# Designs tried in a protein design chat: VH-VL binders against Jasmonate-induced protein homolog. Part 3

Target 1, 185 residues: Jasmonate-induced protein homolog, of Atriplex canescens (Fourwing saltbush) (Calligonum canescens) (p42764)
Amino acid sequence: MASTQAMGMTEQQKKSVDEMVEKATNMGVNVQAQNSAVVSMINQTNVSMTFNENHNWSGSVVGTGYPKSIPTKQSRQFIHQGDAKDGSQGAVVYYGSNANGEPCGWLLAWCAPTNVTPTKPNRVYVDCGAQSKFDTISWDTIKAKLDVGPATTNFTDVDTETTIAAGVTSTGSFASVGAAFGLST

## First folded at step 9 (VH-VL)

Design v6 (from z5 with heavy chain Y107T)
Fold by ESMFold2, look of step 10:
Structure v6 (fold): chain C 185 residues (1-185), chain A 123 residues (1-123), chain B 107 residues (1-107)
Amino acid sequence: as target 1 above (185 residues)
Amino acid sequence: EVQLVQSGAEVKKPGESLKISCKGSGYTFTNYWIGWVRQMPGKGLEWMGIIYPGDSDTRYSPSFQGQVTISADKSISTAYLQWSSLKASDTAMYFCARIGEDKSTYTHAFDIWGQGTLVTVSS
Amino acid sequence: EIVMTQSPATLSVSPGERATLSCRASQSVSSNLAWFQQKPGQAPRLLIYAASTRATGIPARFSGSGSGTEFTLTISSLQPEDFAVYYCQQYNNYPYTFGQGTKVDIK
């Protein structure tokens, strides 16, 4: 195991995230989204994923809400409407299983300011691992990490061999968030 | 006053272990990422990885994954960089740095730097 | 991984003159770019972040500009204490990467 690249975003992850960003962009354009994060997530694991939890620092989901499940190898989307002052800032947690059938979780957080500026950029934070990791989440801690996070990132949990990658970009008046929930094997 | 103070210079032989430290003061240590940056003699800066001391969330540059261990002890406001078996090619200056100058800017900039720890590995 | 390329490698400038340093990213980093100054035997010092925002205590003669893939650091009236190596760094994409540096020497 020691000879494989463990933590960087693979070419496949980059492609998947870019595809999800494009899907989010197309959706946002079609519905004329404004001051929102349009989020597209693909489940690249071997089982269906189930929605567990969300958190809002600003804004809220609109329409039919968060996808209750994401079938294996499929993508699902939602729109998170920002407030006037602080835009859209939120997180979701989905549960599934790793290749060994062990319960696992994937966390995606985003920040899409009402007005993106060089000092208030779009950002993402990701995490994954054993499901028990998400039994008690410190949302203040996640926010602190998100506040200084990049626009594109990934994480691999070596113990469960789960991985997650995400990216965010602006298109006009909304942000497009793409994420790939997967296995590192 | 916000400071990062690193442990002193080290002279080691190949195959020896080493753990160098970076102690933060003057701010809430657990609320900021700490990063490690390598500078080989006469060369530029290389990002190695970061840790969030509040929960020990650790993220490595792919080039350094498995080559070093980044850790922290939040009870004494100290981050660490550790090798289990040094190589001559590990000879470099190592800096720790805090991430973020101002929460309102939401940036991943290294705003406060330690003074550096020179590690010399020679046979 | 995003490659950051700085030019020139060495820039010779007389005190009081303008110095212009370039940094190019292999793909867009939006405005998530910082500039650092490093003098011999010292730790780097943050000059500019968010492409154009001066860090606390940085003199107004330092300015940054650009977005996307092309960025510039300008020192409008070079002072004797400004002779150093300058690095750009992107923080848009994990893993974060530095340019190889531009040395600003006295002419």
Scores: ipSAE 0.687, ipTM 0.875, lowest interface PAE 1.7, mean pLDDT 91
Fold by ESMFold2 at other seeds, look of step 9:
Structure v6 (fold): chain C 185 residues (1-185), chain A 123 residues (1-123), chain B 107 residues (1-107)
Amino acid sequence: as target 1 above (185 residues)
Amino acid sequence: EVQLVQSGAEVKKPGESLKISCKGSGYTFTNYWIGWVRQMPGKGLEWMGIIYPGDSDTRYSPSFQGQVTISADKSISTAYLQWSSLKASDTAMYFCARIGEDKSTYTHAFDIWGQGTLVTVSS
Amino acid sequence: EIVMTQSPATLSVSPGERATLSCRASQSVSSNLAWFQQKPGQAPRLLIYAASTRATGIPARFSGSGSGTEFTLTISSLQPEDFAVYYCQQYNNYPYTFGQGTKVDIK
């Protein structure tokens, strides 16, 4: 059968993404973040997720870096400091398991330009599925998709029954990125 | 130079399968999303879904999920829209379109359109 | 999903006059909005993206404005070739959605 990729954001996913954006906003305000992406991710799967990989097109993570794990039903945050010209543009991949115990991955990418304009908006890209999908990532391909991406998106992998949703908003001097890593079952 | 050329009009009966095509030329086909848009007779435009031919990443509108298959063959720079079993309500004009960028922007805008493929499904 | 509502459904205008077309989103789409023109028997043509940026080759008489939930396409001096149906489309949220269209007709 052909691989079918379903689209749709449930009301619960939308609520979870909004909550993660709110957490990112609160953190960014508290630390007076500037020219950065503040990222909050919630693990809505049944197992702990572990950090696998990051990529930077512009900027870098600050502080204690990327959360090495995200326990089940918990959220974790990081701040990605943008550079002066191109802001914060990066991606992370976390690994976990689906309901059947199969290894899976969740990819979140964001672009938070230094100067948000109508033609250079904040944007996100998401992907998820079998862990092997992420063995070799073409970051140029991800960037091309991210560069024309929306501010709010989701993806469900029907084969593994994994799902991911994300949103980004401008919050004063920084961008707030919220993501929900989950299962479609 | 940049073109999307679609396959010709189709007249079909309910229950038949169909695969229509959209061939890109004059640009690097694998570097741009291709979307499909339906227009029912006398009606407006409906976004059906998009595919990134470079890796076959495919995203569907909920209204069309499970109703059609979007695919691409990057070796011949061609995207496809396919039905396994046509219904009379599938009678419409179908457009493909490229999501592009101008030199200094990163926006999700359909900048190049195919000429359309009229699909008529009647007994 | 985000519902895009266009008004009026039909706009009767004489050549040389100003046409003003409205598009409302059911929730904020920031400036992630495009306008398209479609003439009978033709594919849509991109006019405006990013709410206010003219696409390549689009005459200066076409302008877009707005952000958030309220958007406007203005044709400052309508030409005979401008009689068509105009669609707005948001690309802030998947799934992308079009408005129902505004037909600009000859008075």
Scores: ipSAE 0.678, ipTM 0.875, lowest interface PAE 1.8, mean pLDDT 91

## First folded at step 10 (VH-VL)

Design u1 (from v2 with heavy chain Y104S)
Fold by ESMFold2 at other seeds, look of step 11:
Structure u1 (fold): chain C 185 residues (1-185), chain A 121 residues (1-121), chain B 107 residues (1-107)
Amino acid sequence: as target 1 above (185 residues)
Amino acid sequence: EVQLVQSGAEVKKPGESLKISCKGSGYTFTNYWIGWVRQMPGKGLEWMGIIYPGDSDTRYSPSFQGQVTISADKSISTAYLQWSSLKASDTAMYFCARIGDKTSLHAFDIWGQGTLVTVSS
Amino acid sequence: EIVMTQSPATLSVSPGERATLSCRASQSVSSNLAWFQQKPGQAPRLLIYAASTRATGIPARFSGSGSGTEFTLTISSLQPEDFAVYYCQQYNNYPYTFGQGTKVDIK
C-alpha cells in the first residue's frame, strides 16, 4: 500500500480487482457459463458484509443466489444469467461498517451484453459511502451512468473513508466481473 | 441546438480563488456526464474529472483530486470548476465537455468553447 | 492509469496524400478509444469513437482501426482543412487519458 492515497485505482486495488476477475473467469469456465455475468467480490473491510438488495435490468441470478454475507478478507461469487436480447445487467448492494464502526454501503452494477461489440461493451459502475446513501436509490440514474461508463473504475468516499473498485472483461461466452469492497486506508 | 457555453477569460493573481462555469442547453442536462479538460500553453489535453449533474456524482483524475472542485447546479443547467487558491501553474485553457449519448458512446461529443485562465504576479 | 502514446509527434503530408497516425495503450482498452481533432484556438472535435465508428458529420476520409493496445487513424486524402493536432483518448478505465497528440502539417 502506498503511504499517500490516490483517488484512482491504487496498485493494490488493481491487483485485487484483477484477482477477482481471474476468480470469476475460472468459475465461469468450470461451470461452462454462457450469456451471463460471473461476479466475484472480495470484502477488504474489517467486518463481515451483508447482502442488502439487488436490481435487475435484464437477467437474474441463478444457482445458490446472491451470497448472504461476505466475511472479512474473503471473497464470494454468484452467476447472473442474461436474457437472450439484453444480456446480464444488474446491481447489488452490500452493507458493512467503516473503520469508525459507522454503517456503510457498497454498490456494484454491471452491464454484460449478450454480444459484446465496440458500441455495446461491458461496463461497470460503483458507489460507496454512508448506509443512508442507499435508502433511496434511483435505478434509472444508475443505469444511465452505467450505460456510458468504463470497463474498469473505482470510487472513494472521503467522508466515510470507504472505497470500491471493479472491472469487467469477456471470456468466451460470458463476462467476468471482479470487485473489491474496502476502506480507503 | 445542443451546446455548452463557458464563462469568459480570467486574469488572476496567485492565491486568489476562482469559479468558472459551463452552461448546457438544448438537451437534458441532468442525464449526461460533464467533464473538465485542461490544456496548458503549448501542451496536450488532460482529463481533470467528471460530474453527473443529476445526483452530483463526481469523479476526479488523481492528478487533480484535492486541487480543484467540480460541481453543478442542475436548476440552471450549469457545471463549475473551482480553485480555492490559484497558482501560476494553473495558467491554461479549460474546456468542459459532455460524455456522449448512445450515438457517440463514452466519448466527449460536445465541447464548450474554452475558458482561458491566466495566473501571474 | 493507462498511458496513451502517439506517434509520430509531427507528420508532414502533402495535400491529397494519405496520413496514418498511431496510438498505443499501456494496457488493453478493448475498443474503448476515441480520436479528436483540434485546430489552433478551437475546442477539440470528436472524429472517431469505439475505435472505428465515425462521429456524426465526420467526412468519410477519416477512418479508425485497431483494438486492444494498438490503434490507427487514417486520413485517406488529406485536405487543407485537416491541418490540426490529433489526440487519441481511452475511455476503458478511469481516469480517462489522452495521448500527447500528433501534429499534422500540410506540406
Scores: ipSAE 0.742, ipTM 0.887, lowest interface PAE 1.5, mean pLDDT 91
Fold by ESMFold2, look of step 10:
Structure u1 (fold): chain C 185 residues (1-185), chain A 121 residues (1-121), chain B 107 residues (1-107)
Amino acid sequence: as target 1 above (185 residues)
Amino acid sequence: EVQLVQSGAEVKKPGESLKISCKGSGYTFTNYWIGWVRQMPGKGLEWMGIIYPGDSDTRYSPSFQGQVTISADKSISTAYLQWSSLKASDTAMYFCARIGDKTSLHAFDIWGQGTLVTVSS
Amino acid sequence: EIVMTQSPATLSVSPGERATLSCRASQSVSSNLAWFQQKPGQAPRLLIYAASTRATGIPARFSGSGSGTEFTLTISSLQPEDFAVYYCQQYNNYPYTFGQGTKVDIK
């Protein structure tokens, strides 16, 4: 095998996540969001993505809800309003296709506590791969991983060549979540 | 008592395969991430990757992806670190460590005793 | 990845005196920062997490401070058992990364 470099977030992924965090921040400021997660997602695949499902551990989406589709190379946003005690904690799953036309899924989960502290920080969890991976989801398992996860992460599924990256920051009284749904090649 | 107990020291030649183990006890093994950390002789600590044994979700440091395989057998509460072809530069101490949960800790709170791997002719 | 840089490489300190160790991150890690102690032939042990929270069983002489990119571990009155190597580690971003270590030697 030829020399293989260690895999991680590409420069494009880092730029895309930063841009999505900025979009989320601008939206949150414009609507004066409080105790919420403002989520911005970009579809970097070659086909439109379709909303499949969501999960709420705390809080709920407001306004017109989750974007039903994300056109190729476009971004979409939503606001998830937190509960008084536990803030905004939720997940979304979008479906699309990889470069070979195979059905795939992308999962984004976030934790935005009402009061961010050193021991209760903002966190994200991501996953992607074949669509069948998301036929049965253990939300308890995802929550356990999310609760000890990082603020910035990525994952690449080698089998489908799909990738996802996400980051979260505190901006004012809300959390800005940026995510890039894409292909690894 | 919460413990991670690792397999014993190994002396190997370049090109040989190796699989070392890390057995957890005193807690629900499938509910905690287990990580692997390398320490080359006289050097510092390097995070290699983590696995969630409950569903085998595995995340690698870019420096180690493709270099090793991290796996787990939840039926015997054991995580593994594996090489298909060892190099002399793999000579190091290898630790496993647990990441605490929301109710106890968010960092590597329990460490195995280490497994010394020596690769030389 | 986030590079963690510790200084000094070696600190020579007398028992009973104060030791101050620094850790800098190449970009913000918020308060997602841990400190570990390692003695020769032993596994590391967790001292501090969340930048300033002592792990269970860690003596009060160990304290951590800082946020963002700059962090400090302080040992207020060094005991003979505190001569060891100390590592910081960020857990804000995958991959998690360690600093290169600061050795605290007896003067």
Scores: ipSAE 0.757, ipTM 0.889, lowest interface PAE 1.3, mean pLDDT 91

Design u3 (from v2 with heavy chain L105T)
Fold by ESMFold2, look of step 12:
Structure u3 (fold): chain C 185 residues (1-185), chain A 121 residues (1-121), chain B 107 residues (1-107)
Amino acid sequence: as target 1 above (185 residues)
Amino acid sequence: EVQLVQSGAEVKKPGESLKISCKGSGYTFTNYWIGWVRQMPGKGLEWMGIIYPGDSDTRYSPSFQGQVTISADKSISTAYLQWSSLKASDTAMYFCARIGDKTYTHAFDIWGQGTLVTVSS
Amino acid sequence: EIVMTQSPATLSVSPGERATLSCRASQSVSSNLAWFQQKPGQAPRLLIYAASTRATGIPARFSGSGSGTEFTLTISSLQPEDFAVYYCQQYNNYPYTFGQGTKVDIK
């Protein structure tokens, strides 16, 4: 599958990701999260997004689970509890539509090691595009990319005009992951 | 031995197209990101972008988005950097480099020898 | 994007002496920082990653320190082969920006 080139993160995307990281941090502090990724996602598209799929390399979601929907211009959160050895490493896929009403998907993956070190930092990976892009996902490929990925990234799919940005930081005993699911125009 | 071998020097005129190559050997080419780095004469290093050859996932620096195309042909373990219309300001040395395994945490551990591109009227 | 600023632009030192090179990030990059050495006519060579971890085969006289926004490369006793240009690079955020370089010259 040919990939569409990434676009630079806009000031709006950076602000949205920072707000979602802050929201994840506040939630994690309030529930006293430990060895986990607290994930906050905002839907900046024109339609509700629906949960499609998750994947776990390490750990699992806790509490009320993955938000089943994310209404337009709203945010939703979940907590992914890590394993003792490898922490929290997982991914989610949400479906929605682009500005033309075409079915699209947004993928967010994160790595939050049990013990963050200079050689084992928090990382994110993002992807988006036509919904069919996510019909068959190679989770091994995504893991390989995630394992060497940055703490903050974005991607824009030129064909569907969809975009996604994400960032992760450590907040004491847990990682705060923020993501913005959106349209490039 | 893990190695990246780049195509030879190029001399071009403004407006011409160009595609330079970077061939990997000694490792599983599809499992590592390949990046491109520009160095203008007498200047420092500039990160241009990266590609994951396994699925052609490509990420660009904003300064280079829309100015170049990064691609790969995994069947021959080769990454490419290409211009549709060269400018004199594209005169530079271009390096490809591999992002190492997970131990190196996204560091460029193996570099090609460089390809000198000269664009003059 | 994150701007990486190196100082000084040129550092003149004698063989056998210590060189101290600085790199500053415009915002925190945690420890996601690498140092490279480049000699004239050659490709860059990875020296340090994760701010302070030496790459395989790099002599112990090279050491890195720092986190967040301030980083230092120290060459404890310069050898003739160490006269080169040194670059820092952050890999916390795309794009993975380089500093402008510090040239280490003989005095």
Scores: ipSAE 0.708, ipTM 0.878, lowest interface PAE 1.6, mean pLDDT 91
Fold by ESMFold2, look of step 10:
Structure u3 (fold): chain C 185 residues (1-185), chain A 121 residues (1-121), chain B 107 residues (1-107)
Amino acid sequence: as target 1 above (185 residues)
Amino acid sequence: EVQLVQSGAEVKKPGESLKISCKGSGYTFTNYWIGWVRQMPGKGLEWMGIIYPGDSDTRYSPSFQGQVTISADKSISTAYLQWSSLKASDTAMYFCARIGDKTYTHAFDIWGQGTLVTVSS
Amino acid sequence: EIVMTQSPATLSVSPGERATLSCRASQSVSSNLAWFQQKPGQAPRLLIYAASTRATGIPARFSGSGSGTEFTLTISSLQPEDFAVYYCQQYNNYPYTFGQGTKVDIK
């Protein structure tokens, strides 16, 4: 298997994630997205991205659902309504291409507990790489990693030169998740 | 009992390769992140990176990306830290540590005893 | 990356006295902060996580407080076994950086 390695967030990735968190926050306050995760994703690749798959551990998408596509250099948002016990916990996978036209995937997962406390914080998990990496996903494995994950993170797949960064912040009665899907070069 | 046991001290010359180990026991090794932490002589702790042995998902500190390789062999419950060409500046104590498995813990809860690596003339 | 700055570098205190150690983050880490104790020749030991939650088996004399960018570890009545180096670590985002340490010496 091709080596997959994480890299630290660049200042530009931090800026992009912060902008997406702000967009999610603005959306959430405007529609009073109580007990939800509001997710904003920007496509920083050179081609349109297409929705492939979602997973729910707790809660479900509401409204118009998951964006079917994310045009190059544009952002799209959705609201994932949580439940009373475990809040909003879910994941999405989008497909696109790298700079060489090779099929690739980007995975974003989040955990937004109903009651955020120091011992139950918001969390994110990210992954990206060749599209085939996402043919068989162990959601139990992703959940185990997410459950002890950070509030902001990034990953770069060296083989495909794809990258992803994400962050989550509590905002009133909901969580704001921002993500940047991109290329490492 | 839950333990991480590291390989013994190493004395090496610059340019040599090295692979040190961290063996987990008393728990399901593949379900926990394992991290590596460097402590240079007389200095503090430096987070190097982590690996999830179940699928080899690996995350590096930018300071160590490309300088070392973190890997695991889940069939023998062992994580590794390796150098292809050691430098004198690699002289340090190296710890492995586990991130807890409960949904409310994010910190290194179990530590190995450390492996002293000395690289000199 | 987030820089963690501890103060003082060295703290000289008498047994039975209170020790107060400070840790500052260069940007908010919410409550995603841990404290570790390291004695000479030993591995670090987790004391506090989530800024203020004691790890299993840690004596009640150890307490943590703070959130955002300012954090404090307090040892209410220093015992002989508490003379060590103490590190804070943020785990809000990779890399999970440590502070440079505060050495607590016997006065």
Scores: ipSAE 0.765, ipTM 0.890, lowest interface PAE 1.1, mean pLDDT 91
Fold by ESMFold2 at other seeds, look of step 12:
Structure u3 (fold): chain C 185 residues (1-185), chain A 121 residues (1-121), chain B 107 residues (1-107)
Amino acid sequence: as target 1 above (185 residues)
Amino acid sequence: EVQLVQSGAEVKKPGESLKISCKGSGYTFTNYWIGWVRQMPGKGLEWMGIIYPGDSDTRYSPSFQGQVTISADKSISTAYLQWSSLKASDTAMYFCARIGDKTYTHAFDIWGQGTLVTVSS
Amino acid sequence: EIVMTQSPATLSVSPGERATLSCRASQSVSSNLAWFQQKPGQAPRLLIYAASTRATGIPARFSGSGSGTEFTLTISSLQPEDFAVYYCQQYNNYPYTFGQGTKVDIK
């Protein structure tokens, strides 16, 4: 019915993701990142977002760690250093609220192999919705989807009117991940 | 043997509802995306959307937003494509297809035989 | 969304000759590109994935090349069973999109 949403990125989402990828690229170049995912996230909702959890399939966050909060309309970054064999593969979940004040979550997962090849590309997976959706996460299910996922994707949860988009690209020795956490208006 | 078997051809009138099926066998149905592809008579292939039957995660092409419903019943290893009100322009062949595992890193490695849907008065 | 454009629309080739099919993406899809073969009344058949990797059971006369925005499918010595329509498909960005197809006919 009226709640069905197209899966393609809006022009606004594409612009925001591209800006976050560019910001991640600039950061990675400036710090000379190697075998890592440099991740930039923008909070396009009307409230501050708070870090809930992460998951690592390979690699680990470095520096100051995962941003504990992402203020409304601001971006935050982190670097996830890959291991020698499997690169950087991880996920983060941030909590916030939708326009009606209902608790919601946004999930970003990435795969940045140590050596990007045609059969082992950079990949992303995204999800969002009611906060309760994230009470029990099957990381095996997320990994299975991520392993065959695209480099650029989005999702809109029609019930909460939340949306998320993300993209990943290579900049030589590291991957640049950009994500936009938002509302579908 | 890995197979996708689709329901039989349908002849319908405009305004009627329809639900066609795609049953998977020979593999763990809940671990692979299933997609739907439309082919209008004499035309090319159009990606409609995909579902992950394990958790019903469903994603649509913008061209098909609001036009169809994709669903799955994992208890019987079956994915569905559904119209609430058919139009004559829905006349086409509809294929389901599986996205392979990480070894293949590709969209559609196994295809159903197709379901012809004809909508005319 | 990424538009995939194939050329030529129709290619007339004699058996034993080389056929070269082109596929262009409106923006980079890296190597996330597949090729399919479809004969009349049949489902599509996966030929190539990851731009250049042959799927299981596909003869060596089929080869794929390219990355980014430009891709080529080559059939090195066309056999009678190769007369079909060929589609490229990108899987870099949701929504995944197909090219409009190239029909390979007997000359």
Scores: ipSAE 0.749, ipTM 0.890, lowest interface PAE 1.4, mean pLDDT 91
Fold by ESMFold2 at other seeds, look of step 11:
Structure u3 (fold): chain C 185 residues (1-185), chain A 121 residues (1-121), chain B 107 residues (1-107)
Amino acid sequence: as target 1 above (185 residues)
Amino acid sequence: EVQLVQSGAEVKKPGESLKISCKGSGYTFTNYWIGWVRQMPGKGLEWMGIIYPGDSDTRYSPSFQGQVTISADKSISTAYLQWSSLKASDTAMYFCARIGDKTYTHAFDIWGQGTLVTVSS
Amino acid sequence: EIVMTQSPATLSVSPGERATLSCRASQSVSSNLAWFQQKPGQAPRLLIYAASTRATGIPARFSGSGSGTEFTLTISSLQPEDFAVYYCQQYNNYPYTFGQGTKVDIK
């Protein structure tokens, strides 16, 4: 069998996503985030990340909104309150730079149904790469991919050497989403 | 009505390149992930990777990353699996399959008939 | 990656009897699990998804149960056409791994 380049989650990514899920869980419990997605993101790149945009298919952010920045090696959180019918379904895009200083973007999307069932589970979708990749986003395309996506996932863009990993789990009456934005080098 | 039709069997020598195809019909090809699954002789099923033909978003199993290329041409509703340099260990049946829509199925709901690839000296 | 382990490797059953197939995941996959049937020379056929939901057109004698790490496929009254290899597959995490298969043979 020939050697292959593995693009799955690294041990560090798995640990980081688990830690972010735990942070989201603790936040959700403390503020009673009923019918919401609680999202925790860690910036594992070498520069601060800046919020670019969000999209809502169902529900909306509450409280102080989406973190405007995520400093290097730090995490930030937000709560996305779900609606009664379709729960919390949304996405965020953050911008930063790769190791060479080139502009890059990281996209995180989640689906947290109001009532999680075997046929309506929690899902995530992730993407990353050159900032220009996110100049024009087809949110219908992202939604279609999210709707059949896994509960934990990762992606590495080989051209920019950026990577992202995320996972989602149910915690009581809310979903805990953890994500790690990083570099694959 | 909904079908995935794969290209015919291939007999190749080690070191040769190969590109096999999977043509979808009876549904909107660009709205569904297409996956590739390997079955080595007498063995089980192995998930190789998937592609979303609408935007060419491609995700590989770690075991196959760098070993094959998955691609699609949405203008002719066709997905591809290709090798730059075949090995004898690539001898297998290769299936393409569609991931079902969000309403009923999140698993492979429609399968191609398979393409037998034989690589021998 | 998540390892899926099926047991038994081979199950010998007479027509009309119950067959019970087991699938275990190395870590929780919630209910993101499917079962497939494959006959010699054919493509796999989806039987069950979401651990327990029958796919369209699948006879009621096929049922699935379980969640987390342990799953079962039951064929309540085995028919001659049911002798095949059965695979479970998780779709909770990439890669979407398959179990190694359980062959159901005529006793």
Scores: ipSAE 0.805, ipTM 0.897, lowest interface PAE 0.9, mean pLDDT 91

